# VHH binders against Low-salt glycan biosynthesis nucleotidyltransferase Agl11 (agl11): the designs that were tried, part 8

Target 1, 357 residues: Low-salt glycan biosynthesis nucleotidyltransferase Agl11 (agl11), of Haloferax volcanii (d4gu70)
Amino acid sequence: MKGVLLSGGTGSRLRPITHTGPKQLVPVANKPVLEYAVEDLKEAGITEIGVILGHKGREEIQNLLGDGSDYGVEITYIVQGNPLGLAHAAGCAKDFVGDDDFVMYLGDNILKEGVVDLVESFESGDFGAGIALQEVENPQQFGIADVDDQGNVTQLIEKPDEPPTNLALIGMYVFSPAVFDAIEQLEPSWRGELEITDAIQSLLEDGYAIDSHVVEGWWKDTGKPEDILEANQLVLEDKSLKKRGTVSDDATVDGRIELAESATIEDGAVVRGPVSIADGAVIKSGTYVGPYTSVGPNSTLEGVHIENSVVIGESSINTSGRIVDSLLGKGANIGSADDFLPEGRRLVVGENSQLKL

## First folded at step 18 (VHH)

Design cc5 (from k5 with R98L)
Fold by OpenDDE, last read:
Structure cc5 (fold): chain B 357 residues (1-357), chain A 117 residues (1-117)
Amino acid sequence: as target 1 above (357 residues)
Amino acid sequence: QGQLVESGGGLVQPGGSLRLSCADAGFTFSDYAMSWYRQAPGKERELVARITSGGRTKYADFVKGRFTISRDNAKSTLYLQMNSLKPEDTAMYYCVALYIGTWTDYWGQGTRVTVSA
């Protein structure tokens, strides 16, 4: 079985963060979202991975993943070209996949339980595809699966006006090579995209059985800043956190914290977990780092009260203010305006920034 | 670089039949999804029928069982059997090959079908 990792898209909903990098590289608990996918595939025994690249962030993704050796996998890069939908992207992988079954993993998704169960279930039977489902509050925004009393998939509909169920397709699939034949039959949807949901429906219509599972754990699509923060919370809650860095004697550390080897918590700093602090990060005196905060590499925090936030990295935060529910881009510099006249906020803000002051 | 050559078009009376052929050269025929398109005078091009590399077929609504698309991979040839032809079927018919691995398509030059009394 092979892996097909989709790493396309513009990431428009994550602007301004994605102006300078692809959404798949945004960190959750100080790990790029894309790495979760690679790890999940590897955990499932999948070591040959095709990465489908869009126009955005090709170099950055390639720099992160390389040839896959750092992750114990083999990576082949495939350029999709035009973003014409998930099924289009899947089609691009036809030559890579060959006659093998494959897991298609959307690179901006995180699944708590990984894909081992999905893969094993698929392999235990004769299926055209395997899908994972999550109950959602807004089924009109998703591919939806209708299931019978026995749990068999009877229909799949992309963004139905009248959803038969609230079971949405999440961003992990298992496919037989038959899916390529289905893709060949597809017409663009009303959105102008070749929909993966339609491909699976086509398989169903052609007589293939669809293996379906409702996920037991949490699932996140990290398409919005709020989603990143929620994912960060969920991952930090579940993750094994280890302290490897330096904690000064007069620092206060409560709860679970992940402290990288070159990270430092200085005297007078207070950290309350769960918190992740990456390499090169320094938590200085007078600083409070509260629960569900991730502090990215080479960041310095001084005097700030911060909680439920993601500091991506390379940032300097020196203020007596409070920061909550925030996603801070790489290289952010936050200071105090207390010593400046006239009184007022001093902002250098990039395009599409969202501030609540 | 692939090439598609259509044949079999001509003048036929209403209710008559034609069999179109499309021969390929320069690509692996069996790996391609094949389609027939048509363009009538003053109208937009429209899909008539498609057959996947695996042999699955799809027809436009106006076909209504009158046409049959088939392929012979050994001969690298696509066919369209057209029965019960109507004046409305008058058009230039094009053969199209699509490879989804690269999303590359090839188009023939077309063959003219005229249905007239």
Scores: ipSAE 0.846, ipTM 0.937, lowest interface PAE 0.5, mean pLDDT 94
Fold by ESMFold2, look of step 18:
Structure cc5 (fold): chain B 357 residues (1-357), chain A 117 residues (1-117)
Amino acid sequence: as target 1 above (357 residues)
Amino acid sequence: QGQLVESGGGLVQPGGSLRLSCADAGFTFSDYAMSWYRQAPGKERELVARITSGGRTKYADFVKGRFTISRDNAKSTLYLQMNSLKPEDTAMYYCVALYIGTWTDYWGQGTRVTVSA
C-alpha cells in the first residue's frame, strides 16, 4: 500500500500566515501539521509516500521532509501545480501508485486516531474505496456520506444544501487503482474543480463497494486560524510533554510543559501548562505563558501575558499587554508604542488579518 | 508519442452513417482516456464522446443514441460509429488522448465529416 499526501493549495484562508510558508507547515504544538500526516502513514505501515506539491511552498516542504529517511519512509515528490481539486491531485499520483492501493491523506488534516483502522477496514474486504467519516455539527460545509443500516455507503454529496446525514468525509481515503478510471470521467463541479466525492460516487454507480469507517476521537481540518488554535489545544492536552531546557531559579512553572533543550524560562517569568516552548525560545521576566500556548523556535517574549495562542516562530513580543486566542505568524514583531507621538497603536496589517483591539 | 491519426471522415447524406477511427503507433491506449471532440466552422471545440481507460463511456446529449464510442486496446485504436447523421454534425472531428497522471492531452489533426445532400 502506498501513501499520497496532499500539500497543495494557496492557503488563502490562513493569510497572512501563509505568506511566509505553506499552510501544511503551520505548527501545532510546535510540529508542522504535515509531519503528523507522515507519522500517521508510517504507523499504518506505509513507507512509500508521494507528496503532492502545489505551485507554492515546494522548497519549504521538501526542506522539511527531505527524502523521508528522518521519518523512516521514502518520499517521492509529485507536482500538481494549480490546485484544481482533490480528484485532480489524486490523478497526479497515478504513475507513483501504479497498481497498488493507496491512502490519500489531506496534509492540512490532523487526527487523534490516525489511519491504521481505516486501512485495516479497507483491507478486510474487496472495496473500490474506503472513506473516513465523522459526525459534524455543520454538515453543509463538508462532503457528506449517506449509509445504510449496515454501514454501507449509498450516496456521497459535496457540501449539500439539505444534508441527508451528518457524516462528513474527513480528508482521509483509501483507494484502489479503480479510482483513476472514475477520475477520467469527471467534469468540473459548480466551483470549477474535480471533486473527489464525485469520483467516489462514480465508483459506487459502477458497482464497487465503498467502505466506511467512523473515526473515534477528535479531527481538525486546519484551514482557518481558529482550527489551528483548537488543534493546538487538543494535541497539547493529549501529549506527554518533556521539560529539557533551562528554568531559572526565580521562574515559576506549573503543570505540564514541553521545554526544548535550548529554550529558557528566565527569572520573573510564569508558565502554566500545558505549554510547548521550542528551541531557542526565551521567556523573559514579566511574561506569563498560560495553558494551550505554543511558543515557536527562536522567539523572545518579555512582559507579555499570553494564553491559548500559537507563536509560529522567530518572533519578538515585548509589551505589557495581553494576547489571547491568537495565531502569530513567523517573524512577528510586537512592541510597545509608549514612547511615540502621536499616541496610539502602530499597526502593519496584511491581507485577511483578523484583529480585535 | 507520435501523432494521433484520424480516418474515416468524408461526405455523407443526411441519415447516413460513418465510422471514424483513430490510431497511433506510438500510443498504447490502455492507460489513456480517449475522446472524440468536434469543431464546426465558427464554433468552439466540443466533446462528442469519451471512453475511459477502463471502458466506461460518456456521450454529449446532442449525439446520445446516434453515436457509439469504442476502443480496441490490443490494436491501439479508437472508434466512433456515427449513425443517423444530421447536417449539424458537419465538423472536424478530433481524436484526443488524455493521461491524468500528468493531465496532458494529445490531439490529432482531425478528420472532416460533411453531412449534405
Scores: ipSAE 0.489, ipTM 0.813, lowest interface PAE 2.2, mean pLDDT 89

## First folded at step 20 (VHH; from cc5 with D31N)

Design dd2
Fold by OpenDDE, fold request of step 22:
Structure dd2 (fold): chain B 357 residues (1-357), chain A 117 residues (1-117)
Amino acid sequence: as target 1 above (357 residues)
Amino acid sequence: QGQLVESGGGLVQPGGSLRLSCADAGFTFSNYAMSWYRQAPGKERELVARITSGGRTKYADFVKGRFTISRDNAKSTLYLQMNSLKPEDTAMYYCVALYIGTWTDYWGQGTRVTVSA
C-alpha cells in the first residue's frame, strides 16, 4: 500500500499566516501539521509516499520533508497544476500509485487515532474504497455519506443543500486503483471542481463496496485560525510531554510541560500546562504562560500573560498585556506602548490581519 | 505526441445510421479515457459519450440509447455507433483522449455528420 499526501491549496482562510507559507506547515503543538500525516502513514506501515504539491509553498514543503529519510519513508513529489479539486489531485497520483492500493491523506487534517484501523479494515475485505466519517454540525459544507441501518454506505453527496445525514467524510481515504477509473468519468461539480466524493459515489454505483467507519477520536481540519488553536489544545491534551530544557529554581512550573532541550524558563516565570515550549525559546521573568499555549522556536516572552495561544516562532513578546486565543505568525514583535507619547496603541499589521483589541 | 484521426462521418437521412471511428497513433491507447464530443454550427461543444480506460460508459441525456461508444484496445480504435439519427444530431464530431495521470488530453480534427432528408 502506498500513501498519497495532498499538500495543495491556498490557505486563504488562514491569512495572514499563509501569506508567507503553506497552511500545511503551520505548527500544532510545535509540529507542522503535515508531519502528523507522514507519521500516521508510517505508523500504518506505509513508507512509499507521494506528495501532491500545489502552487503554494512547494519549496518549503520539500525542505521540510526532503526525500523522506528523516521520517523513515520514501517521498516522491508530484506537482499538481491548477487546484481543480481533490479528485483532480488524486488523479495526478495515478502513475505513482500504479496497481497498488493507497491511502489519500489531506495534509491539513489531523486525526487522533491515525489511519492504522482504517487501513486494516480496508484490507480485511474486498472494497473499492474506505472512508472515515465524523458527525458535524454543518454537513452542508462537507461530503456526506448516507448509510443504512447496518452502516453500509448507500449514497455519497458533496455539500448537499439537504444533507441526508450529519456524517461527513474526513480527510483520510483508502482507495483501490479502481478509483482512477471513477475519476476518469467525473465532471466538474457546481463548484467547478472534481470532487472526491463523486468519485467514491461512482465506485458505489459500479458495484464496489465502500468500507466506512465513524471516527471515535477527535478530528480536525486546520483551515481556520480557530481550528489551529483547537487542534493545539487537543494535541497538547493527548501528547506525551517531555521536559528536557532548563527551569530556573525560582520559576513556577505546574502541569504537563513539553520543554525542548535548548528552551529555558527563567526565574520569576510561571508556566501552567499543558504547554509546549520549543528549542531556543526563552520564558523570562514576570511572564505567565497558561494552558494550551505553544511557544515556537527561538521565541522570547517577557512580562506577558499568554494563554490558549500559538506562537509559531522567531517571535519577541515583551509586554505587560494579556494575550488569549491568539495565533501569532512567525517573527512577530509585540512590545509595550507604555513609554511612548502620545498614549495609544501602535500597530503595524499585515494584510488580512484580525485584531480584537 | 498522440494523434487522433476520426472517420465515418457523412450525409445520412433521418433515421439512418453511421459508425464513427477514431484511430490512435503515438500514445498508449489503453491508458486513456476516450470521449466523443460534438459541436453544431452556432452551438457550444457538448459531450456525447465517454468510455473509461476500464470500459465504463457514460452518455449524454440526448443520446437516449441511440448511440453506443466502444473501444478496441488491440486496434487502438474508438467507435461511436449512431443509430436513429436526427437532424439535430448534425455536427462536427470530435474524438478526445484523456490521461488523468498528467491530465493531458488530445483532440482529433473531427468528422462531420450531416443528418438531412
Scores: ipSAE 0.838, ipTM 0.934, lowest interface PAE 0.5, mean pLDDT 94
Fold by OpenDDE, look of step 20:
Structure dd2 (fold): chain B 357 residues (1-357), chain A 117 residues (1-117)
Amino acid sequence: as target 1 above (357 residues)
Amino acid sequence: QGQLVESGGGLVQPGGSLRLSCADAGFTFSNYAMSWYRQAPGKERELVARITSGGRTKYADFVKGRFTISRDNAKSTLYLQMNSLKPEDTAMYYCVALYIGTWTDYWGQGTRVTVSA
């Protein structure tokens, strides 16, 4: 079995963060979202991975993943070109996949349970495809699966106006090579995209069985800033946290904390977990780092009260202010205006920034 | 790269039949999804029928069982059997090959079908 990892998309909903990089590289608990997918695939025994590249962030993704050797996998890069939909992206992997079964993983998704169960279930039977489902509040926004009383998939519909169920397809699939034949006959949907849901429906219509699983653990699509923060909370809650860095004797550390080897918590700093602090990060005196905060690599925090936030990295935060529920882009510089006249906030705000002052 | 050559078009009376052929020269024919498109004068191009590499067929709504798309992989040839032809079926008919691995499509030069009393 092979892996097909999708890493396309503009990431428009994560702007301005994605102006300078792809959404798949945004960190959750100080790990790029894309790495979770690679790890999940490897855990399932999948070591041959095709990465579908879009127009955005090709070099950055390739720099991160390389040839896959650092992750114990073999990576092949495939350029999708124009984003014509998920089925299009899958189709681009035809030559890579060959006659093998494969897992398609949307690179902006995180799944708590990984894909081992999905893969094993698929392999235990004769299926055209395997899908993972989760109940959602707004089924109109998703591909939806209708299932009978025995749990068999009877229909799949992409973003139905009248959803038959609230079971949404999440961003992990298992496919037989038969899916390529299904993709060949697809027409663009009303949205103008080649829908993977339609491909699976086509398989069903041709008599293939669809293996379906309702996901018990949490699943997150990291398409919005709020989604990143929530994912960060969820991952930090579940993650085994290790302290490897330097903690001063005059620092206060409570709860669960992940501290990277080259990270430092200095005198007078207070950290209350669960918190992740990456390599090169320095928590200076007078700083409070509260629960569900991730501090990215080479960031310096001084005097700030911060909680439930993601500091992506390379940032300097030196203020007596309070920061909550925030996603701070790479290289952010936050200071104090206390010494400036006239009194007031001084802002350099990029396009699509969102501020609550 | 390969060339698609259509044949079999012509003038027929309403209710008549034609069999269109499309010969592939240079493609791995079996790996391609094949389609027939048509374009009538002053109208937009429209899909008539498609057959996947696996042999799955799809027809436009206006076909209504009158046309049959088929392929012979051994001969690298695509067919369109058209029965019960109507004046509104008058168009240039194009053979199209699609390879989804690269999402590249190839078009033939077309063959003209005229249905007239």
Scores: ipSAE 0.771, ipTM 0.911, lowest interface PAE 0.5, mean pLDDT 94
Fold by OpenDDE, fold request of step 22:
Structure dd2 (fold): chain B 357 residues (1-357), chain A 117 residues (1-117)
Amino acid sequence: as target 1 above (357 residues)
Amino acid sequence: QGQLVESGGGLVQPGGSLRLSCADAGFTFSNYAMSWYRQAPGKERELVARITSGGRTKYADFVKGRFTISRDNAKSTLYLQMNSLKPEDTAMYYCVALYIGTWTDYWGQGTRVTVSA
């Protein structure tokens, strides 16, 4: 079995963060989202991975993953031309996949339980495809699976106006090579995209059985800032956190903390977990780092009260203010305006920034 | 570079039959999804029929069982058997090959079908 990892898309909903990099490289708990996918595939015994690249962030993704050796896998890069949908992207992998079954993994998704169960379930029978499902509150926004009383998939519909169920397809699939035949006959949806849901429906119509797996753990599509924060919270809650860095004697550290080797917590700082602090990060005196905060590499925090936030990296935060529920881009510089006249906030805000003051 | 050459078009009376052929050159025929498109004067191009590399077929609604698309991979040839032809079927018919691995398509030059009394 092979892996097909999709790493395309514009990441428009994550702007301005994605102006300078692909959404798949945004960190959750100080790990790029894309790495979770690679690890999941490897865990499932999949070591040959095709990475589908879009127009944005090709070099960055290639720099991160390399040839896969650092991850114990073999990576082949496949360039997708126009982003014409998930089925289009899957089609690009036809030559790579050959006659093998394959897992298709959306690179902007994180799944707590990984894909081992999905793969094993698929292999336990004779299926054209395997899908992972999760109940959602807004099924109209997803590919939806209708199932019978026994749990067999009877229909798949992309963003139905009247959803038969609330079971949404999540971003992990198992396919037989038959999916390529299905893809060949697809027509663009009303959105102008070739929908993977339609491909699976085509398989079903052609007589293939579809294996369905209901996800027991959490799943996140990291398409918007809130999703990143939620994913960060969920991962930090479940992750084994290790302290390797330096904590001063006059610092207060409570709860679970991941502290990288070159990270430091200085005197008078308070850190309450779960928290992840990356290499080169410095937590200075007077700083409070609260639960579900990730502090990215080479960031310096001084005097700030921060919680439930992601500091991506290379940032300087020196303020007596409180920061909550925030995603801070790389190289952010936050200071205090207390010494400036007239009184007022001074902002240099990039394109598509969102501020709640 | 792939090349497609259509043949079999011509003048036929209503109710008549034609068999169109499309021969490929320059690509691996068996790996391609094949389609017939048509374009009538003053109308937009429309899909007539498609056959996947695996042999699955799809037809436009107007076909209504009158046409049959088939392929012979050994001969690298696509066919369209057209029966019960109507004046409305008058059009230039194009053979199209699609390879999804690269999402590359190739178009023939077309063969003209005229249905007239």
Scores: ipSAE 0.826, ipTM 0.929, lowest interface PAE 0.5, mean pLDDT 94
Fold by ESMFold2, fold request of step 22:
Parts: C-alpha cells; sequence; structure tokens
Structure dd2 (fold): chain B 357 residues (1-357), chain A 117 residues (1-117)
C-alpha cells in the first residue's frame, strides 16, 4: 500500500500566518501538521509516500520532509501546481501509485486515531474505495455519507440541505487504482475543480463497493486560526510530554510540559502545563505560560502572561500584559508601549488579521 | 512522441454510418483516456465520447445511443462507430489522448464528417 499526502492549497483563511509558509507546516504542539500525517502513514505500515506539492511552499515542504529517511519512510515529490481539486491531485499520483492501493491523506488534517483502522477496514473486503467519517453536529457544512446496515456507502452528498446522516467525510481516503479510471471521466465542478466525491460517486455507479470507517476520537481540519488553537489543545491533552531542557532553580513548573533540549525556563518564570516549549526558546523572568500554550523555536518571552496560545516561532514578546486564545505568526515582535507618548496601542497589522483589543 | 492521425471521415447521407479511426505509430494508448471531440462551423469544440484507460465509456447527450467508442490497446487504435447520422453531426472530429498523471492532452489534426441530405 502506498501513501499520497496532499500539501496544496493557498492557506488564505490562515493569513497573515501563512505568509511565512504553507498551511500544512503551521505547528500544532510544536510539530508541523504535515508531520503528523507522515507519522500516521508510517504507523499504518506505509513506507512509500508521494507528497503532492501545490504552487506555493514547495521548497519549505521538501526541506522539512527530505527524502523521508528521518521518518523511516521513502518520499517522492509530485507537483500538482495549480489548485485544481482533490481528484486532480490524486490523478497526479498515478505514476507513483502504479497498481497499488493507496491512502490519500489531506495534509492539513489531524486526528487522534490515525489511519491504521481505516486501512484494515478497507483491506477486509473488496472495495474500490474507503472513506473516513466522523459524526458532526452541523452536517449541512460538510460532505455527508449515507451508509447501509453493513457500512457500505450508498450515497455521497455535498453540503446537503436535509442531511440523511451526520457522518461527515474527513480528509482520509483509501483507494484502489480503479479511482484513476473514475478521475479520467470527471468534469470540473462549479468552482472549476475536479472533486474527489465525484470520483467516488463514479465508482459507486460502476458497481464498486465503497467502505466507510467512522473514526474514533477527535479530528480537526486546520483551515482557520481557531482550528489551530483547538488542535493544539487536543494534542497537548493526549501527548506524552518530555521535559529535557533547562529549568532554573527559581522557576516554577507545574503539570505536564514538553521542554526541548535547548529550551530554557529562567528564574522568575512560571509555567503551568500542558505546555510545549521548543528548541532555542527562552522563558524569562516575569513570564507566565499557562495551559495549552505552545512556544515555538527560538522565541523569547519576558514579562508576559500567555495561555491557550500558539507562538509559531522566532518571536520576541517583551511586554507586561495578558495574551490568550491567540495565534502569533513566525517572527512576531511584541513590545511595550508604556514609555511612549501619546499613550495608546502601536500596531502594525497585515491583511486578514483578526484582533480583539 | 508521434502524432495522432484520424481517418474514416467523409460525406454521408442522413441515416448513414461512418467508422472513424485514430492511430499513432509512436504512441501507446494503454495508459490514456481517449476521446473524440467535434467542432461544427462557428461552434466550440465539444466532447462526443470518451473511453477511459480501463474501458469505461461516456457519451455526450446528443449521441443518444447512435455512436459507439472503442479502443484496441494492442494495436494502439481508437474507433468511433457513428450510426444514424444527422446533418447536425457535420463537424471536424478530433482524436484526443489524455494522461492524467501529467494532465497532458494530445490532439490529432481531425477528420471531416459531412452529413448532407
Amino acid sequence: as target 1 above (357 residues)
Amino acid sequence: QGQLVESGGGLVQPGGSLRLSCADAGFTFSNYAMSWYRQAPGKERELVARITSGGRTKYADFVKGRFTISRDNAKSTLYLQMNSLKPEDTAMYYCVALYIGTWTDYWGQGTRVTVSA
């Protein structure tokens, strides 16, 4: 079985955060989202992975993943280029996949379960495809599957007005090579894209059985800033966290923390887990780092109280005050305005920024 | 690579039949979706029929069972059997090969079909 890992898309909903890199590299608990996908594929025994590159962020993704050897896998890079849809992306993998079945994993998705059970379910029968599903509370916002008593998919419906189930398609699929034949027949949708749901519907019309697997535990698509914060919470709740870095004698550390080898918590700092602090980060005097906070690499925090937030990295935060529920982009600089006249906030704010002051 | 060459076009009376062929000496069809497109004077090119690499067929609505697309991968030849021809079928007919691995298509020069009362 092979893996096909999608890393395309513009990341517009994560601007300005994605100005410094593709959305699949935004970290959750200090690990790029895309790495969780590679690890999930490896756990399912998938050691040959084709990574589909979009028109943006190609170099960054290749620098992160390399040839896959750091993950115990072998990676081949495949250029989709323009964002012409999920079925288009899958088609680009045809030569890589050959005659093998493959997992198609959307690289901006993260889930607790991984894909082992999805693969095993697909392999237990003779299926053209298998789709991962999760119960959702707002099914009108998703692609929805209708299934029979045996778990076979009978219908796929995009954002239905009257959903027959609450089972939403999430970003993991298993395909036989038959999907390429289905993709060859597709016409672009109203948005000009080749839709993977249309390819699966074509398989149904050809008489293929389509497996379904309802995943256990949480799932997130990391398309918006709030999704990143929620994913950060969920991962920090679940992970085994390791304290390897330096904690000064007069620092206070309570609860579970991940402290990277070169990270430092200095005198007069307080950290209350679950928290992740990456390499090169320094938590200086007067700083409080509260639960569900991830402090990215080479970041320095002094005097600030921060909680339920993600500092992506290479940031300097030196101000008295409180930051909560926040996503701070790479290279952010937050200082104090206390010594300036006129009194007031000094802001440099980019397009699509979201602030509550 | 070589060039796709269509043949079998010509002048036919309404209700008649033609068999179009498409071949290429330097081109192996087995991994390609193959299609027939047509372009009538003053109109845009439109799909007539497609046959996938796996043999699944799709027809435009105007075909209505009158045309049959087929392929012989061993001979690298694509066919279009056209029966019950109508004056509206008058067009230039093109053989098209699509490889979805690169999303690259290749077009033949076309063969003319004329249906005159």
Scores: ipSAE 0.503, ipTM 0.815, lowest interface PAE 2.1, mean pLDDT 89

